# Designs tried in a protein design chat: VH-VL binders against q9ut70. Part 25

Target 1, 155 residues: q9ut70
Amino acid sequence: MTIYAFYIYSRKCECVFAHRWKPSDRNSMETLVSQLEQNSIEDDMEKLIFGVVFSLRNMVKKITADQDQFMSYTTSKYKLHFYETPTNLRLIFITNPKIDSLTHVLQQIYTTLYVEFVVKHPLYTHVPPSAEEGGINCEIFRITLDRFVRTLSCF
Short names: E, the ipSAE of ESMFold2; O, the ipSAE of OpenDDE; V2, 0.75 times the mean of E and O plus 0.25 times the DockQ between their complexes.

## First folded at step 19 (VH-VL; framework fv_namilumab)

Design w01 (at its last look DockQ between E and O 0.44; V2 from the best seeds 0.00; counts 0 for: pae E 2.1 > 2)
Fold by ESMFold2, look of step 19:
Structure w01 (fold): chain C 155 residues (1-155), chain A 124 residues (1-124), chain B 107 residues (1-107)
Amino acid sequence: as target 1 above (155 residues)
Amino acid sequence: QVQLVQSGAEVKKPGASVKVSCKAFGYIFTGYYLHWVRQAPGQGLEWVGWIDPYSGDTNYAQKFQGRVTMTRDTSISTAYMELSRLRSDDTAVYYCAREGYKYGRGYDNYFDSWGQGTMVTVSS
Amino acid sequence: DIQMTQSPSSVSASVGDRVTIACRASQSISKYLNWYQQRPGKAPQLLIYKASSLQSGVPSRFSGSGSGTDFTLTINSLQPEDFATYYCQQSKSYPLTFGGGTKLEIK
């Protein structure tokens, strides 16, 4: 398993949705990736993602020469894939460092799943709901997202 | 209302196998991990493993690897745990438990709903 | 494997008392600790997750605290229905492990 987590941050840099995946067999994964998955990287990752998302909000002017650097961020332990919508919604994957960019997948999640289940949600008075309101709590969105990501060849 | 209903008590001889069922009600069965936890008489709780009812993937505690098999039938929202080559120290109440999902945080390995338990007695 | 140690193993207390139960992990588990109540002859029930978050429907007299390796469950103003065994459980890494339990007897 090479995709660790998915996040949505609002324009106010609030985490309004988070989902992480479990390994299927802990003894078959002996890499640093397995250690991160087994030990839960959520707390450290939320702080890192906030820092990256906050820094990326300053991308007012498009920087052609280093555009790919701002769309992904890679360390020895993980790779952060980033997609920002016109309304400053930020969709993020955390993956194994060697995975090719998943920005196109993040865009697909926005245009199909997020729009259908979150934007069109009859009970949300504004989109996305704030973190104080509990964020995105739509069960159908969560389950559909999880199932979609599991169909990816790099999963 | 979330509910997990387990099969009835079993009495087995050493060396036999037992299969315990856990039927889910009141939630989307394939949307949550299901765990098995056992408790020997007068003892504490011991984690056996989990199954993802959507994919069928499993994760077993090392102690049970090779003796336990967890399966499910999504058409009837039912999970199963089979334990083979039973020993007297496998005598316990076996619980199924649903892992909670906290929106905004994801899976957290806490058990927010439990079955009533199934007593498995292994005696000669 | 992360070992979980509970103390005391047993406590007797009166209705209205404050009771504190300790749980120690063999290595840091951050805030990934849960508490369960098990009444005699019943399945365990979740009280607290992530060290300090109350599960829905749990009375506010229950509270949890701690981070790292040392955690506590506190029951304020003990009620007759609180007679049970209490277990901590680490949720950071597999295998998931439980403390040995603390039996609370109402005198």
Scores: ipSAE 0.481, ipTM 0.772, lowest interface PAE 2.1, mean pLDDT 83
Fold by OpenDDE, look of step 19:
Structure w01 (fold): chain C 155 residues (1-155), chain A 124 residues (1-124), chain B 107 residues (1-107)
Amino acid sequence: as target 1 above (155 residues)
Amino acid sequence: QVQLVQSGAEVKKPGASVKVSCKAFGYIFTGYYLHWVRQAPGQGLEWVGWIDPYSGDTNYAQKFQGRVTMTRDTSISTAYMELSRLRSDDTAVYYCAREGYKYGRGYDNYFDSWGQGTMVTVSS
Amino acid sequence: DIQMTQSPSSVSASVGDRVTIACRASQSISKYLNWYQQRPGKAPQLLIYKASSLQSGVPSRFSGSGSGTDFTLTINSLQPEDFATYYCQQSKSYPLTFGGGTKLEIK
């Protein structure tokens, strides 16, 4: 398994959905989490991830006068894949560093899964008040996402 | 509501095998990881392992590697835990438990639903 | 493996009392700590997940706090049904491990 995690951030920069896959790469993800915790970010991992992406995205836009698009960055331990929707949702994959860009896959997830199960079906239950505002609490979305990701050749 | 119903009590001799079943109701069986936890009489809780009912993937605690086998039958929403080469210290109540899922956080390895437990007694 | 230590192992209290149970991890587990209640002859039930999140249906008199290695379960204004054994469980890494339990008895 080469795909570790998937995140959705709202236009307000809040993490509204997170999924971490099991089993073999759980340790890899845990290692990443551990590394982040060492930097005193135990409670804000999702915020940290977004912060990094936000900074890189803005840098790319500034340098290229908005003619380039941030897609991914890679470390020796993982690759972060990025897609921003026209509605300013941010979708992120964290994978093995050897995996090619999954921006097109993120686009597909948005257009076929998110739009269908979250946007078109607003009657699905959302995250309880004690959780982040605007959180996605749609079981069908989660399950379908999981099934879809498992069909990917790189999974 | 979510309900896990386990098979009845078992009495086995040392060296034998036991297979406990756990039938799930009230939710999508293949959508949630299922864990097994045991509790010796008067003792605490011990994690045995988990199974993904969708893929059949498993993860066992090292202590049980080579002796435990977790399986599932999706057609009847039932999971199984088989423990072989039983010893007296395997005497315990065995629980199946569903892993909860917070959509904003993903899997957090907490157990939001439990079976009623199955007492397994190993004695000569 | 991460070892979980609960204290005290047993505590006596009266209805209406405030009770605090401690759980310590052998290494940092961030917020990956859950609390369970087990009544005699019954299966455990989830009370708190992710250190401080209250499980749906659990009374608000239950609360969890802490991060890193030290965690606390607090029960405000004990009710008769609260006399049970409580367990903490770390969910940071495998194997998942539980504390030894704290038995809450009637004084």
Scores: ipSAE 0.782, ipTM 0.905, lowest interface PAE 0.7, mean pLDDT 90
ESMFold2 (binder alone), look of step 19: mean pLDDT 92; pTM 0.948

Design w02 (at its last look DockQ between E and O 0.43; V2 from the best seeds 0.00; counts 0 for: pae E 2.1 > 2)
Fold by OpenDDE, look of step 19:
Structure w02 (fold): chain C 155 residues (1-155), chain A 124 residues (1-124), chain B 107 residues (1-107)
Amino acid sequence: as target 1 above (155 residues)
Amino acid sequence: QVQLVQSGAEVKKPGASVKVSCKAFGYIFTGYYLHWVRQAPGQGLEWVGWIDPYSGDTNYAQKFQGRVTMTRDTSISTAYMELSRLRSDDTAVYYCAREGYKYGRGYDNYFDSWGQGTMVTVSS
Amino acid sequence: DIQMTQSPSSVSASVGDRVTIACRASQSINKYLNWYQQRPGKAPQLLIYKASSLQSGVPSRFSGSGSGTDFTLTINSLQPEDFATYYCQQSKSYPLTFGGGTKLEIK
């Protein structure tokens, strides 16, 4: 398994959806999360990830006068893939560092899954009493996302 | 409402095999990981493993590696746990349990729904 | 493997009492801890997940706290139906492991 996690951040920079695929053992992403949690609480992990992405994105825009786009960054342990929608949602994949850019896949997830099951079909979403405002609690979206990702050649 | 219904009690001899079933109702069977947990009489809980009903992927505790086999039949929303080479210390109530899912956080490895349990007695 | 230790193993209390159960992990598990209630002859039921999140349908008198290695389950005003055995469970790493349980008995 080469795809570790998927995140959606709102236009307010809040993580509204997170999914981590389960290997037979802990993966690199889980290891990373564990390491980061040594210095912060779990709730801050998602913020930290976004903070890094946000900084890199802004740097790219500034340097190139908004003529370039942040796509991904790679470490020895993982690769972060990034896509920002026209509505300023941020979609992120965490994968094995050897995986090619999945920005186009993130775009597909937005246009075919998110738009269909979350935007057009809000009845599929559930908001539990303890859920943060704007959070995505859509079983059909989650299940379809999982199935879609599993069909990817790099999975 | 989510409901897990398990097969009835079993009595086996040492060296035999037992296969316990767990039928799921009230949710998308292939959308949630299913775990097995056992409890010896008067003892605590012990995790056996999990199965992904969609892919059939499994993860077993090392203690049971080579003796346990988890399978599923998606057509009838039923999961199975087979334990072979039974011994007396395998005597326990075996539970199937659905892993809960918080959509904003992903899998949290908690069990939000449990079967009623299946008593497996291993005696000579 | 991560060992989970609960204390006390048993506790006697009366209806209306405040009860606290402790759970300790052999190593840091961050917030990857869940609490279950098991009544006699029944399957366990989830009370708390991720150390402090209350499961839907669980009375608000139940609460969980802690992080790292030390965790606490609190029942603020004990009800008759609360007399049961309680288990903590870590989800930090495989194999998933449970505490030895705490039996809450009526005084």
Scores: ipSAE 0.778, ipTM 0.903, lowest interface PAE 0.7, mean pLDDT 90
Fold by ESMFold2, look of step 19:
Structure w02 (fold): chain C 155 residues (1-155), chain A 124 residues (1-124), chain B 107 residues (1-107)
Amino acid sequence: as target 1 above (155 residues)
Amino acid sequence: QVQLVQSGAEVKKPGASVKVSCKAFGYIFTGYYLHWVRQAPGQGLEWVGWIDPYSGDTNYAQKFQGRVTMTRDTSISTAYMELSRLRSDDTAVYYCAREGYKYGRGYDNYFDSWGQGTMVTVSS
Amino acid sequence: DIQMTQSPSSVSASVGDRVTIACRASQSINKYLNWYQQRPGKAPQLLIYKASSLQSGVPSRFSGSGSGTDFTLTINSLQPEDFATYYCQQSKSYPLTFGGGTKLEIK
């Protein structure tokens, strides 16, 4: 498995959506050991992602206004793919460090899935809903996102 | 209303196999992981494993590896657990349970809906 | 495997009492702990997830706290329907594991 997690952060740097992919058991205990390692890394990574997203906010403020910003950040253990919309919505993938940038995929998720299921959601008064309001709580968005990501060749 | 409805009680001899079904209602079946948990009479709860109904991928506790097979039929929103080479200590109520999902908090491996349970009795 | 130890195994209480149930993990599980209620002859039901978050539809007299290895479930002003067995479950690592249970009985 190469794609570990997807996150959406609001302009207030709140995590309003999170999705993690579970490793599958291919009928071996080696899969359970891999899952324990990935789960551990994923949990620590939420704190790292918050810090990175907060730091990137400062860099975006210093850049002359263009309409889109694309960035990535790579360590020996993972690669963070970042896309920020003009409205300061932040979409993030966490992946294996060896794959190419997925910023174009993040943009596609925004324009096709987020706009259709979240922006156009008839009951959301605020878009995105705040983390205290439960964030993006849209079953169709989550399931469609999950299925879309699983179709990617790098998944 | 989320509901999980399981097949009826089974009585088996040692060495046989049993297949328990779990039919899902009131939610998108392929959108949630489904777990199996068992409870021997007068005992606590024991996790058996999960299935992803979308992909068919599974994860089994090591104790059951090689004896358990989890499958599903998405056309009828039904999951199955088959346990082979039964022993008397496999006598238990077997539950299916849906894993909950919170969008702003990530996955936490908790079971927000449970089937009614299926008693499996293994006796000579 | 992460072992989960509950105490006490049984507690006798009266309607209106405040009851506290403890759960200890063999290693740190951060806040990845859930609580379930099981009434006699019924399937378990989720009460609390991630140590302190109350499941929808669960009365506010239930609360959870703790982090790391030590966790508690508190039932404030015990009601007749609360006499059941309570289980904790760690959700940090596979295999998922449960505590041995705490049976809440009528005095």
Scores: ipSAE 0.520, ipTM 0.789, lowest interface PAE 2.1, mean pLDDT 82
ESMFold2 (binder alone), look of step 19: mean pLDDT 92; pTM 0.948

Design w03 (at its last look DockQ between E and O 0.45; V2 from the best seeds 0.00; counts 0 for: pae E 5.2 > 2, grease 18.93 > 18.9)
Fold by OpenDDE, look of step 19:
Structure w03 (fold): chain C 155 residues (1-155), chain A 124 residues (1-124), chain B 107 residues (1-107)
Amino acid sequence: as target 1 above (155 residues)
Amino acid sequence: QVQLVQSGAEVKKPGASVKVSCKAFGYIFTGYYLHWVRQAPGQGLEWVGWIDPYEGDTNYAQKFQGRVTMTRDTSISTAYMELSRLRSDDTAVYYCAREGYKYGRGYDQYFDSWGQGTMVTVSS
Amino acid sequence: DIQMTQSPSSVSASVGDRVTIACRASQSISKYLNWYQQRPGKAPQLLIYKASSLQSGVPSRFSGSGSGTDFTLTINSLQPEDFATYYCQQSKSYPLTFGGGTKLEIK
């Protein structure tokens, strides 16, 4: 397994959805989580991840006068993939560092899964989800996302 | 509402095998990992392993590797735990438990629903 | 393996009392700690997840705190139905492990 986690952040920079896949190696993800938590508050990994992305994204925009887009960054332990929707939702994959950019996959997840199962949900009030309101509480979205990701050739 | 219903009590001899079933109701069976936890009489809880009902993947505690087999039948939303080469210290109540999911948190692993338990007695 | 140690193993209290149960991990588990209640002859039930998050349907008199290696379950104003055995469980790494349990008895 090469895909470790998936996150959605709101326009308010709050994590409104998170999914973690079980590692093939029993403690691989726990090790990664532990490493990521070393430089931040242990119980705020989602905020740490976003902080890094936010900084990198802003740097790219500033340097290129908004003519370039942040897509991913890679460490020896993982790769972070990034996609920002027109509505300013941020979608993130955490994967094995050898995996090619999944920005297009994130875009597909937004257009085909998020829009279909979250935006078109009968209880959707046309207000973007917020963490304060419980985030994206859509079981069908989660299950479909999981199944979709498992069909990826890189999984 | 979520409900896990397990098979009835079993009495086995040492060296035999036992297969416990857990039928799920009230949720998408293949959408949640299912764990097995056992409890010896008057003792604490011990994690046995988990199964992904969708793919059938499993993860067993090292203590049970080679003796435990977890399977599922998606057509009837039922999971199975088989324990072979039984010994007296395998006497326990065996529980199936659903792994809960919090959408806003990526690393929560807790058991939000439990079966009623299956007593397995191993005696000569 | 991560060892979980609960203290005390048993405690006697009266209805209306405040009770505190401790759980210690052999190594840091961040906030990957859950609390369960088990009444006699019943299956465990989830009370608290992620150290301090109250499970839906659980009374507010239950609360959890702590991070790293030391955790606490607090029951404010004990009710008759609260006399049971309580377990902590870590989910930091496999194998998942439980504390030895704390039996809360009526004084």
Scores: ipSAE 0.569, ipTM 0.861, lowest interface PAE 1.1, mean pLDDT 89
Fold by ESMFold2, look of step 19:
Structure w03 (fold): chain C 155 residues (1-155), chain A 124 residues (1-124), chain B 107 residues (1-107)
Amino acid sequence: as target 1 above (155 residues)
Amino acid sequence: QVQLVQSGAEVKKPGASVKVSCKAFGYIFTGYYLHWVRQAPGQGLEWVGWIDPYEGDTNYAQKFQGRVTMTRDTSISTAYMELSRLRSDDTAVYYCAREGYKYGRGYDQYFDSWGQGTMVTVSS
Amino acid sequence: DIQMTQSPSSVSASVGDRVTIACRASQSISKYLNWYQQRPGKAPQLLIYKASSLQSGVPSRFSGSGSGTDFTLTINSLQPEDFATYYCQQSKSYPLTFGGGTKLEIK
């Protein structure tokens, strides 16, 4: 397993959806991820994602006046893949640093899964519920997302 | 409402096998991992393993590896656990339990819905 | 395997009392600890997940705390329906393991 997590952040820089992939065994990279979580790296990841999302929003606005930007970049521990929708939702993968950018996959998730199962739902609201309110709580979106990601060759 | 309904009690001799069923209602069966947990009379709880009903892959506690087989039939939303070469110390109530999914973080594995249990008695 | 030790093994208490149940892991499990209630003749029911998160529909008199190796379930203002056996369970690594249980009895 090389894809660790998927997140959606709202325009308010609040995490409104999170999905993490279950380890299939205890060896290799999955054991390493488990050990990193034991050392509170998961808390550092939230701070990192917030800082990156905030920083990228500021840079994108100053550099590119009229276009969305697809961003990904690599640290020594993780690769962060970023896609911002026209409605300022921020879709993020966290992966092993050695795989190619998945920004195109994030765009596909938005246009084919999020739009189909979340946006087209009769009770849809433009602003997702807050984390305290349960965030994006759409069972079919979550299940379909998990299944789609598991079909990726890098998974 | 989420419900897991298990097959009835069974009495077996040592060396035989038993197959317990667990039928799911009120949720997308293939969207959640299903675990099996047993409880010997008057004793605590022991994890047996899990199955992913979508892919059909499994993970068994090492104690049961080679004796347990977990399967499912997605057309009737039913999971099965078969335990072979039964011994007297396999006498227990066997529960199926659904792994919960909540917005959050980490690789949590908690059981938010349980079947009523199936008593398996192995007597010599 | 990660061993989970519960204490006490049994508690005798009255309605209205405050009860604390301890659970200790043989190695750090971060916050990957869950609590269950099992009434006689019934399946277990989830109370607390990830050490301190209250399951939907569970009364607020139940609370959980702890991280690492030491965890606590607290029941404030005991009610008659709370007399049951309580189990902790770690979800950090396979095999998933449970504590030995704490039986809560009425005085």
Scores: ipSAE 0.187, ipTM 0.715, lowest interface PAE 5.2, mean pLDDT 81
ESMFold2 (binder alone), look of step 19: mean pLDDT 93; pTM 0.953

Design w04 (at its last look DockQ between E and O 0.46; V2 from the best seeds 0.62)
Fold by ESMFold2, look of step 19:
Structure w04 (fold): chain C 155 residues (1-155), chain A 122 residues (1-122), chain B 107 residues (1-107)
Amino acid sequence: as target 1 above (155 residues)
Amino acid sequence: QVQLVQSGAEVKKPGASVKVSCKAFGYIFTGYYLHWVRQAPGQGLEWVGWIDPYSGDTNYAQKFQGRVTMTRDTSISTAYMELSRLRSDDTAVYYCAREGYKRGYDNYFDSWGQGTMVTVSS
Amino acid sequence: DIQMTQSPSSVSASVGDRVTIACRASQSISKYLNWYQQRPGKAPQLLIYKASSLQSGVPSRFSGSGSGTDFTLTINSLQPEDFATYYCQQSKSYPLTFGGGTKLEIK
């Protein structure tokens, strides 16, 4: 399996959405867990992603302004694909280190799925619910996202 | 709300097979993994495996590999677990359980079927 | 495989008591531990997920704590309906495994 997880972080660097994919076989699941744990003494992926997102945010602010920011970060164990919207939502894939950038896919998820199921929601606000409030709690968004990602050739 | 309804009790002889069904209500069946867990009389709980109803992918505990088959029919929101070459120590209540969803947290069971007693005796 | 050990195997307590049940993992499972209640003749029901998060509809007298290898389930004001067996379950890695159970008897 090549795509391990998807996250959305708010402008407050708070995880407001998270989805992990189970590996296609049982041995891959143990491999995925091992890979994630080797990158942190904590196995809470939210805390690991926070550290990376915070570092990328500071770096991007010094280089660019007022445009979508696209970056990736690769280790021997995983690749982090990063897309930040003009409203400072941060969309992230965690993948196998050897695949090409999925930043265009992250942008597509935002403009197509997030807009359709979150922005067009009757009670939409520009700020997603906090992590304490459960974040983005939309079953249809989650299921549609999962199915879309599974159609990708690299999945 | 969320409900899992299982097929009725079964009595089987050693060497036979049993197929237990689990019908889902009140949620999008293909949106959640479904697990099977068994409990021998007077014993604790034992994980058998899971099925992804969307793709049909499965993951079985090693002790059941080769004897268990999990399938589903998405048109009727129903999952199945078949256990073959039954032995007396397969006598147990078999539960289906839905994996919950909470900000990417997985492998926990937020809804359970009522259980299906499978008795293997001569 | 990650072995889960519960203690005690059985406990007797009175209505209104505070009861604590322990669960120990054979290796670190971070906070990937869940608690279930099983009343006699019934299916298990989720009480606590991710070590300390209370499942919807579960009374606030239940709480969970711990991380790493040592976890506890606490019932702060025991009620008659709490007579049941309690299981911990690790959700870190396959095969998913359960503790041996703790039978809570109301005396």
Scores: ipSAE 0.577, ipTM 0.816, lowest interface PAE 1.8, mean pLDDT 84
Fold by OpenDDE, look of step 19:
Structure w04 (fold): chain C 155 residues (1-155), chain A 122 residues (1-122), chain B 107 residues (1-107)
Amino acid sequence: as target 1 above (155 residues)
Amino acid sequence: QVQLVQSGAEVKKPGASVKVSCKAFGYIFTGYYLHWVRQAPGQGLEWVGWIDPYSGDTNYAQKFQGRVTMTRDTSISTAYMELSRLRSDDTAVYYCAREGYKRGYDNYFDSWGQGTMVTVSS
Amino acid sequence: DIQMTQSPSSVSASVGDRVTIACRASQSISKYLNWYQQRPGKAPQLLIYKASSLQSGVPSRFSGSGSGTDFTLTINSLQPEDFATYYCQQSKSYPLTFGGGTKLEIK
């Protein structure tokens, strides 16, 4: 398994969805989590991830005068893949560092899964999800996402 | 409401095999990992393994490798655990348990079957 | 394998008492620790996951704390239905392992 986690952040920079895949040996991402997590595990990590992305994204925009886009960054332990939707939703993959950019996959997730199961949901109020309200609480979305990701050749 | 219903008690001879079933209600069967945990009489809990009902993938404790087989029938939302070459020390209550989900799969069990007593005796 | 050790193995208490149960891991498991309650003749029930997260439907008198190797389950103001056996379980790595259990008995 080379894909470790998936996150969605709102335009308000709140993590509204998070999914971590089950590793066989709880290595890589779990090791990273163990390293990053101290007393408050998930919330702090999610904030940290966004902080890094936010900084890098802004840096790229400033340096290139908005002519370039942040797509990914890589460490010796993982790669972070990034996609921002037209609605300023931020989608993130955490993967093995050897995995090629998954920005196109993130885009596909947005257009086919998020739009279909979240935006078009009968109970959708046309208000972006917020963390305070529980974020994206759609079981069908997460299950379908899981299945979709598992079909990827790099998984 | 989430409910796991297991098959009835079994009495087996040493060397035989036993197959316990666990039928799931009240949730998407293929959306959650299922674990099996056993408990010998008067003893603690011992993890046997998990199955992904969607893919059929399994992960067994090394202690049971080669003797345990976990399967599922998605059409009836039922999981099975088969243990072969039974020994007296396999006598235990066997539980199926659903792995909870919050922001991923974190190997905690939020729903349990009622348990199936398996007795292995000569 | 990660060994989980609970202490005490048994404890006697009265209704209304505050009780603490300890669980120690043989190596660091971060916050991957869960607590279960098992009443006689019943299946275990989840109380706490991720060291301190209270499972939905579980009374607030139950709480979990700890990180790394040392964890504690606390029951404030014991109720009659709380007399049971409690187990900790690490979810850090496979195989998943349980503590030996702590039997909470009526004094």
Scores: ipSAE 0.774, ipTM 0.905, lowest interface PAE 0.7, mean pLDDT 91
ESMFold2 (binder alone), look of step 19: mean pLDDT 93; pTM 0.953

